# Miniprotein binders against p81326: the designs that were tried, part 81

Target 1, 226 residues: p81326
Amino acid sequence: MLHFGGFIMEINHISKILEKEREEYIRNKVEEYLKQGFSKDDAVNKANQSWRTYIGHRIQDVIYNLLKKFLKDSGLKVTTDKALNNRNLPEELDKVKRLIAINYGEYLFLPDADVIVYKVENNDIKIIAIISVKNSFRERRFETTYWKLKLKESPVTSHIKVFLATPDKDNEISYKCPNGKPKKMRIILEYELDGIYFLKEDFEETEKAKHFGKIVEDIIEISKKL
Below, E stands for the ipSAE of ESMFold2; O stands for the ipSAE of OpenDDE; V2 stands for 0.75 times the mean of E and O plus 0.25 times the DockQ between their complexes.

## First folded at step 6 (miniprotein)

Design h56 (at its last look DockQ between E and O 0.01; V2 from the best seeds 0.00; counts 0 for: pae E 20.3 > 1.5, SAP 70.439 > 70, placed apart)
Fold by ESMFold2, look of step 7:
Structure h56 (fold): chain B 226 residues (1-226), chain A 98 residues (1-98)
Amino acid sequence: as target 1 above (226 residues)
Amino acid sequence: DEELRRLVEEAEELFKLAEWLALMYGVPKEEVEFKLLIARELAEEALELARERGDKEVQARAHLVIARIEEVIARLRGDPEAIERARRELEEAIRLAE
């Protein structure tokens, strides 16, 4: 429990920890773009955009590794959307990919599922949950709710829990009614999703909006029912 | 005023998602219409706040989002009233840009 507790404490400050890396990252990326022949202004703009993508992927990687580590002894496996998009997909992951796919008539599309938790019994795969990881809500802010609604439409996927994990450093969804006015983004996300897990300390906690440290226990409990 | 611009940006981005979904094969129109409804509510909130603060740029942006929403609704339902509503919103956005 000591190791997990230590990880959760650091996770609650992940945005601040990663921000300390920003200066070095930007400097290195500007140097890379200058070497490629970009102007100084273009290199800086590209480096700043690259940083925003990098931070999102870093948070996803931390969540993936934490879940993989702490769910393994419960017989649960974890993968990512990046792993599922590889050209040469192992049979197990190909089954995971097909089990989360959404049917659009003649077309089959994957939801935007950053981290996927599943279990394997006698080569049968049961998808437990998908976790959408959002560092900020400037882009694609409601896409996760769309995918939850699509998964509910089929009896094959309707059991899949859809969670959102976020540091929400700018307090975009941390409170339902800041200053007495409803924050519709928080209200819609909480209503539509199976849970929101915050990677920080200061937010309005509810039955569905919890500290990220609760996610391992919640997933294990769900898996016992499936 | 940064908070006000963020609100209209939320409406714009949700509209862009809904418009993208409307182009996707097999997405039920009710799901697109729900996203459009929420985007409209966000734009109307931004419009109300922008009027209180005298921010003509945000007022114009909110009217533009509402006009684009009405155009998508007209396409989804074949609704000529939505086309006319879109024209009224565009006219107001143009007036505010002066």
Scores: ipSAE 0.000, ipTM 0.136, lowest interface PAE 20.3, mean pLDDT 80
Fold by OpenDDE base, look of step 7:
Structure h56 (fold): chain B 226 residues (1-226), chain A 98 residues (1-98)
Amino acid sequence: as target 1 above (226 residues)
Amino acid sequence: DEELRRLVEEAEELFKLAEWLALMYGVPKEEVEFKLLIARELAEEALELARERGDKEVQARAHLVIARIEEVIARLRGDPEAIERARRELEEAIRLAE
């Protein structure tokens, strides 16, 4: 318990830590794009876009590694959608891939699944949860809810919990009704998803909206009911 | 003392940064270790000043962050004896901070 508590406080500072690296990263990328022949304005825009992508991947990697570490002792396994995109999958991962696939008639497609948590019991695989990691909600605001609804349509996937993990740096979904005005995105995400986990302290806590530090406990509890 | 608090907070923040980097794929271990070493230096300075000034709170915080840093360094280096030593020291530092 103690090891997770100390680590949880560290997650709250991810955004601040990454911001310190931003200035140097942007400077270097602007210089790179200028050397490629882009205008100053284009170089800055491209650098900012590159940064958003870079930070998104880093946060995802951190969350993956954290979940992998903290779920290991519980006998739970963790993988990613990227790992499932290989043509030559081990039998276990091939089964995981099939168990999260969504039916579109003639085609099966995978949901966006940044992190997948599953257990293996008696050579049977049970998918427990999918965690979507979002740094910002500027693009694809309801993508995670779409996948949750699609997973719910099949008895094969309807049991899979879908969680959103976010630092929500711009406070897009941190509060339901700031200044008495309902935030549509927060309300919809909280209603449709099984949980929202914040990598920050400043948010409105509810039964479904929690600090990221609670995600491990929640996943373990879900795993016991499956 | 505002100066002491700033120093220990900086050490704690830098440690947190280094620990995060250690969990990320593709970050060289040497870079993580370097940040941890800087954090240790800041924490040791804070500890020394806190001892001189009699600030028990900052002293406890500085000891705790040093112990955490040493555990992460030991893990990065893969030295089993150092890991076990650092773990014991961290357990002691946690008890002293409570």
Scores: ipSAE 0.014, ipTM 0.286, lowest interface PAE 7.5, mean pLDDT 85
ESMFold2 (binder alone), alone request of step 6: mean pLDDT 84; pTM 0.834
ESMFold2 (binder alone), look of step 7: mean pLDDT 84; pTM 0.834

Design h57 (at its last look DockQ between E and O 0.07; V2 from the best seeds 0.00; counts 0 for: pae E 14.2 > 1.5, placed apart)
Fold by ESMFold2, look of step 7:
Structure h57 (fold): chain B 226 residues (1-226), chain A 98 residues (1-98)
Amino acid sequence: as target 1 above (226 residues)
Amino acid sequence: DEELRRLVEEAEELFKLAEWLALMYGDPKEEVEFKLLIARELAEEALELARERGDKEVQARAHLVIARIEEVIARLRGDPEAIERARRELEEAIRLAE
């Protein structure tokens, strides 16, 4: 039984859209690579690799637009890493960027923050949450946990909730103990992060590992505590 | 009646697909607007047939789909007339669902 029927319905349609888009994308890319002179096997491998990059951007765009739409009436604002790296940065977003940046001596770096939720109260900006979007965990599997730990080191950023959103199509973190053996990646991610939100139905739900449809309510509740 | 329900269901499904595509890209695209056009035509066809047959459930569903389509158009185009059209369609859907 789902908690937010309309929102859960939209998540189910995302799965259908992604499956349809994957088939079209891979077919088109294989044709492109074959025309470039690659073998059929190489073209398929390159197309699958290209899809992983593409789908990460698509999922991020959907999450951004959903959060922007559904958090607006709660006085919460949403931005992205891409917007914060824009050349002509408005003063409000420049402040957001400075509030999440981590100092490494002469360098400042943004954490792995695909989507950022914040509010403006009494002329002050308060960062509520950062959502990292991961389509797979073959590379950079603990990058999000590293950034959470760095954010905890400063009193300016220690309150920021760090969430992971993922379809986890390959079931890399969907279950804590598959076949009775602990899955280190799932256990460590769940322990260190403030939440994991799955863009699919088949996963082991816990206090921190939830259906993506819960994320709006969770963010609103967090904002009320501040 | 079953064929009529299938027609309005096709409009509803096509609208849901178009709405998700609009959210995915963030800006209007030709394919999103084309799908919205087709979904509206299907819903209007279902509405006409449902009126002919006195099927108020399908009439309400068709009006609701049209209202949702106009709401998306208003967001994508900044069209204030589309918001007013959506309001009228939603009011009719509510009246018929009583």
Scores: ipSAE 0.000, ipTM 0.234, lowest interface PAE 14.2, mean pLDDT 80
Fold by OpenDDE base, look of step 7:
Structure h57 (fold): chain B 226 residues (1-226), chain A 98 residues (1-98)
Amino acid sequence: as target 1 above (226 residues)
Amino acid sequence: DEELRRLVEEAEELFKLAEWLALMYGDPKEEVEFKLLIARELAEEALELARERGDKEVQARAHLVIARIEEVIARLRGDPEAIERARRELEEAIRLAE
């Protein structure tokens, strides 16, 4: 119990940490791109794009490592879509890859699955949850919803929970009806997904919209029902 | 001030936890670095508030934990110049806390 309390406080500061790192990172990247012969405007745009990619990967890696650590004692395993992109997979990961694949007739494709949680029982693999990690909703706003709906279409994958984890720095989905106006994106994501987990304190909490600190408990509870 | 003491204590605890995880469990560098960055933010907030309120004890503690954090971050990143700077700052912070 003590390990989760400290964890909840840690995640709330992600946005502040990222803001301080951003200024230094952008400055350094702008300087680098200027030295490469780009215009000032192009250098700034490229630096901002580089930052978004960089931060997206860092948040994903942190969430992966945290889930891997906190789920270890429960006997649950964690992997990523990146780990599944190898030609030569261990048997266990090859089975995981097949169990999350979506059928498109002649082709099988993987959903965007930043983090995959599964269990191994009697040499059988059960996929428990897919966690999509998003720092910004500027691009591909409903991509996670698309994958949830596609997974729901097959009896092989319909049981897989799909969660969204986000700091939602720009408050794009933190509130359902700010100033009495419905936020379409929040309402749709909360309706279609199994849960939204916020890496911050300032959000409208609901049954499906929770603080990220609840994700481990929720995953463990789901795993017991499968 | 109880609030200031809580902030600096939290930073110190997070630093100790990060260091312990790095040393004992071989936790991924990214997780350790992330905890260190959070600890630094808490310590910097404590330092700023302590300056405003004139709390010299919290200022000294905050400076020391920041210097320790920066030294560990520099090592994790493998930047020799940053390591040397952070080492010097840590030595100074230790002297000021004594």
Scores: ipSAE 0.007, ipTM 0.312, lowest interface PAE 8.4, mean pLDDT 85
ESMFold2 (binder alone), alone request of step 6: mean pLDDT 79; pTM 0.778
ESMFold2 (binder alone), look of step 7: mean pLDDT 80; pTM 0.788

Design h58
Fold by OpenDDE base, second read of step 7:
Structure h58 (fold): chain B 226 residues (1-226), chain A 97 residues (1-97)
Amino acid sequence: as target 1 above (226 residues)
Amino acid sequence: DEELRRLVEEAEELFKLAEWLALMGYPKEEVEFKLLIARELAEEALELARERGDKEVQARAHLVIARIEEVIARLRGDPEAIERARRELEEAIRLAE
């Protein structure tokens, strides 16, 4: 247990920095869209949409870099689906790509795999986990569960853990039964996936729903059993 | 210069990582350590960019350094350092525009 017993930084200071970054980003984008001839309302809407896309990529990049750094000492390697989309792959990444591929008869397709964790032992590659990163659940709510189920169908991929990482800003899946009403999405995602990791503190913790800080330890533990 | 861009991008990415770690409640010491590494990378990028006359990388490096220093100052809780870093950041933003 990485007792992160150190002084929790007052989240308030960094939240203010990110808020300032958002405000500046929105302002600049609004100005850009106004110059392009959009109305003020359209410019604001477009700027907000641009921010959502931007922050989504930033979260994904942070998660990737974090996992890459913290798993390095354990001998685990990290890649992304983007890296696997290259035509000329190193042998190692080509093997990784093949080991996560889903069979559709005449075709092989890759699952959505924002982050892929694997180990190399005696020149053999073992895929440990796929992490899907979602900032919001507005689109493709059960796509990650689809890929988990598809991976489970093959003995080649059935061992691969599928995790979801999310800040869940809109509290779509943070609680199972808020106000006594079951949240279908939370229940299904938690049931079908191997884990959900929250990039926030305000959520209902369960055996499968944990704070993102636990993901490194969980992945290392899984890697020892493979 | 691809090397210069890579250095400043790495600094920017590490800075962003440090900010998110802080938001996730990671220890201050770990966050600060990452910020210090990011600063070193950015300072190297700045020096090389000055030597090579790359104004874009200079501006980016200055901006990320100023951001790092503000966060470090806040982590340390030094009001005077926070105010200095804030001023430097405001200046760096103006120079990047």
Scores: ipSAE 0.016, ipTM 0.303, lowest interface PAE 7.5, mean pLDDT 85
Fold by ESMFold2-Fast, scan of step 6:
Structure h58 (fold): chain B 226 residues (1-226), chain A 97 residues (1-97)
Amino acid sequence: as target 1 above (226 residues)
Amino acid sequence: DEELRRLVEEAEELFKLAEWLALMGYPKEEVEFKLLIARELAEEALELARERGDKEVQARAHLVIARIEEVIARLRGDPEAIERARRELEEAIRLAE
């Protein structure tokens, strides 16, 4: 059975929850700034800036939970790089960590794998995709691309799809120039990565740059080829 | 009653997110914020469910409130929150019967 309509509905439900969370966060921060002696306008402005930082971390968590829920029925599992950094890993996650780690001589590093999708078949683990979640491209704009290039160097990891997920509220990579040509950063990211999924309504879709609502279907399709 | 089910489901999903954040070692302030919002949503669902006589949603709301109070008790070291959790759980069990 396909749950893609349910996935879209769940995204809408989570959006309402996040807006409720925003209202409470802003209310508390405005009060805090007013107590510090800021004017009402300054307090509101600072509270909104604080929310933008807060929500950046929450988007990763939302994406993890949505993917975990909606990939489960397809036999796919989801974990995070934070989970893989635990000292005492279950055998399954220890195998995931070993299959995704990149070797730098005597050192092993995990890529920027905010969310990791894998499958287990006959006790063998196959990594399907890594999803890097970026709220802003002002810093570390090509970090995801660097990790994609490193993963391509090994036969163990070269099959792993590397995706970027972003709301791109500042239109840093979803904006097209007046001549219809995308910005240089967008061109490079789309060329090197396996896909970009936007958490926003208005942008031009391409084969690799899609609405986030399509990610579950795409991952399931990729997993069938592995 | 689709509206009531959606409200309680939203509270349940936000609670699950808060549990996951706690397990991943996020700051207690962030976890607590989500738990407080989840509780507000569950209390809203509970009030509407009582008004409309939906015992299933009432039971679910009490259950998620009980779970929220338990996590808050651990985060704050608050014995009164443990007692609140117990009372909410008892009410959920009573309504489920």
Scores: ipSAE 0.000, ipTM 0.085, lowest interface PAE 21.4, mean pLDDT 78

Design h59
Fold by OpenDDE base, second read of step 7:
Structure h59 (fold): chain B 226 residues (1-226), chain A 98 residues (1-98)
Amino acid sequence: as target 1 above (226 residues)
Amino acid sequence: DEELRRLVEEAEELFKLAEWLALMYGVPKEEVEFKLRIARELAEEALELARERGDKEVQARAHLVIARIEEVIARLRGDPEAIERARRELEEAIRLAE
């Protein structure tokens, strides 16, 4: 319990801490791109783009590792879509992959599933939750919602909870009605998804919009009902 | 000095995150080392400025962060001699911060 509390405080600062790495990262990348023959302006632009990708992966990795660590004692397992993209999958992961697949008639496709939580009971695999990790909502704002809706269409996948985890650095979905104006994205995401988990303290908390620190408990509770 | 305190606090926070990540299975060592390097740079900057300005509190804090960073780096590398050196330096830094 105590380790979780200290950890929750550190999560709130992940974005801030990662932003501190930004200056050095950008400097190094700019230098790299200058050496490759790019103009200063191009090098800066490319460095900034690289940073966005980099920080996104870093946040995803942190969330994955956190969930893996904190769910281990509950007997729950964690994997990623990247792990499922391998040609030679262990039987367990091959089953996981099949159980999250979405039917498009002649084709099966996987949803975007940054983190997948599942349990193994009596050699049966039950998918519990998919967590989508987003640092910003600049692109594909409702992609996670699309996958939730698609998963809901099949009795095989309809039980799978879909969560969004985000630091929401730009405060795009932190509040429903800031200044009396409804934030369409927050309202839709909260309505369609099973939960939104914030890696920050400054947000409007609701039944579905919670601090990331609650995600482990929520997942464990869901797992008991399956 | 608010600037000095900010720098050392930043180093401390980044170190704590890095240390935590180092304890997590599946985090690439390179990622942890990168964070630790930045934390070191911030702490060294804080230390230098604190020496120039005569801020003994920030000096002690900066030394402590640097010593902690060195210990974690040594542990990550698995170098027993480096671990022992870093441990001794950390013990000294703790004594100086008390």
Scores: ipSAE 0.018, ipTM 0.351, lowest interface PAE 6.1, mean pLDDT 86
Fold by ESMFold2-Fast, scan of step 6:
Structure h59 (fold): chain B 226 residues (1-226), chain A 98 residues (1-98)
Amino acid sequence: as target 1 above (226 residues)
Amino acid sequence: DEELRRLVEEAEELFKLAEWLALMYGVPKEEVEFKLRIARELAEEALELARERGDKEVQARAHLVIARIEEVIARLRGDPEAIERARRELEEAIRLAE
């Protein structure tokens, strides 16, 4: 219990930090663009555009570090697709890469897996979950779903859980219409994926769409069944 | 003693997160300092218990975490006294490790 309480506490603190970080980042970027000779309106627009790119990478890093920290004591390991794309891989990560790669005839491709959770038992590696991190759904809305369907086709990878983690600040998939209907994109993502974890408070939970604070406990429970 | 080891590991990991956040552009100093304070509380608890149980390794690790916390505080606040405290904690960690 205390373990998961600590995780939720860190999520709440980091959420507040990211909010304040946005304000300071934008303030400083606006000043920078003004010094470069842009108008006030252009400087503000460019600063907001810069933030959208920055926060995408920032959220991925935050989720990676949080999961690495809070899954460690449960014997679970965490890596990233960026780490797996390094030219010189340790033996363990090379094995992870091979267990997650998808066959396309003459070619082998890695799914777009921002964060990967696995365990090592008796020198054998078992992939537990892939977490796709999305800050917005304007582009490539169903990319995570595509990878889930591909992984499901093979007995080697069909057990791997595919999760989406998102703040969904623009309410693209956490919003329900006034008549209670979820949006089409939300329906498809929730149907095809194993779970959606929201880094926000104001949404209605379901069995598969949960607050991010529940992800550590869920992953640990899944790992015990493998 | 799993409990003692867990406490110092938690302090170490929380410090690493706080140090990383301190390097991030636009993170408020107050939030970083809050995490450093919690890391210190965990390290001080681990240190006290390690002294009671005679665990010199955990004592050294706890002193090292506290030293690193003081170093970050010195940088964030421009506090020369924090640098001196960091040096003293580091010297104690080295003494216990040897």
Scores: ipSAE 0.000, ipTM 0.101, lowest interface PAE 21.1, mean pLDDT 79

Design h6
Fold by OpenDDE base, second read of step 7:
Structure h6 (fold): chain B 226 residues (1-226), chain A 83 residues (1-83)
Amino acid sequence: as target 1 above (226 residues)
Amino acid sequence: SDLEKRAEFLIRIAEELIREAEKLLEEGRPEEAIEKLKEAVKLLEWLLLMYRKNNLDELAERIEKLIERAKELIERAEKIKES
């Protein structure tokens, strides 16, 4: 109980925790880019872009590790798209990769799958959920929705739940109709995805929009129905 | 210890939430202040419990004082909201 409570409190402030490293990171990257011959303005811009990528990966890693830890006792396994981008995969991961692949006729491509949750029963693999992790929605706002729709087109992948996990630092999707004005992105993402999980407390909760602390329970429940 | 470092960090977050809430009260935004203060109290109460469980009393008094301050500010904010 205490461990779970502590986890929730830490996850709510993950963005603030990581932002403490920003100033040092930016300074170091600016110096690096200046040494590469970039102008001061270009170096600053590149450093800020690098930071966005870096912090995104850090949040993804935290979520991956948390899910791996909390789903372990339920017998569920967790991997990432990065782990699947290898020429020599273990048999289990090769099967996982094949079971999330999307058909484009002559080609198979993987969806963006920051975290993949699956179970192994009697040597058979069942994919349970894909979690997309987004720190901000400045770029590729509906990419997760695209992959959800593509996965839904095949009987092989149609059962796979697609979740979005985000701290939503800029409050882009935290509320549906702030000040009576509909937030298009929140409404569309909530409609098309199987769930949105917030790494914060300040958001409008709905059936599909929940605190990240609920994701483990939800995934376990889904896994029992498959 | 790693636990102490995490605790100190979370205490700083709580202190910042309290400061932000004080500013919101000065700006006449008591509802938003209350939400931040409730978050701070929740965080601090968890920290206090964590410290007690680990027999770490060094920061307990500081945490308790911050909880008290946050609760007093909530009471003040509620009075402002009702007036």
Scores: ipSAE 0.052, ipTM 0.508, lowest interface PAE 3.0, mean pLDDT 88
Fold by ESMFold2-Fast, scan of step 6:
Structure h6 (fold): chain B 226 residues (1-226), chain A 83 residues (1-83)
Amino acid sequence: as target 1 above (226 residues)
Amino acid sequence: SDLEKRAEFLIRIAEELIREAEKLLEEGRPEEAIEKLKEAVKLLEWLLLMYRKNNLDELAERIEKLIERAKELIERAEKIKES
């Protein structure tokens, strides 16, 4: 199905909505903190911290909903690690969970798979990709890389593509060599991961570092080879 | 506490990769040993960055020693492979 133009249009629409949402969120939170007796500087700082937490969850939800909407006609299904952590799982999701779980001796743990793309063929499940969503690289910057390394250890999971999706507002990984100085974080993440998808316009594009608008077609292409 | 428990676990994984590489060298499989050691070095360098950021200096020292050992084994494996 030819729907990539629609996907790009939806991303542009969502980007505008998120920008207005940020402005209103911060304005409302500043007012809220001022009413609580905080100074203007403290209110602004607290509002920005609150936004960073809020936008992290918001971006994950946006990516989940966009991928679910635009992959369904290609026979692909989308779920989240939050859904897989429910006590009572439907049979299909229980199988998905088993197929991405990492063995640590007597324990099995899920990777940080904010969004999971899989397909069902002849009542058999194949995991295509997991997407880790990062709104900031201040903390746990290489955690996604760790999970990629662990997944490579098993023939059950070694085929699974590990993607990073990020707005990278602080320009922490947007360029490999800004001002002639290599950025270790960008270089390592691009080298080890299967792809980085930016939810922004200003970044250094490579074969593995792309605008988020290309993720649907990339996932569909990968699924055809599995 | 959670960071320290996670650190200990990840360091043990790196140690296991190094031990697997040592066994591969004993079995005359230097190319496979080099691959395992390169993975261990990558993991340990990422862990070093993470733990220095969190002021876990004692764990960082352990990680640095493991990196040094892994790199030494890579040099030895490369010499065996070439000769």
Scores: ipSAE 0.000, ipTM 0.107, lowest interface PAE 17.4, mean pLDDT 80

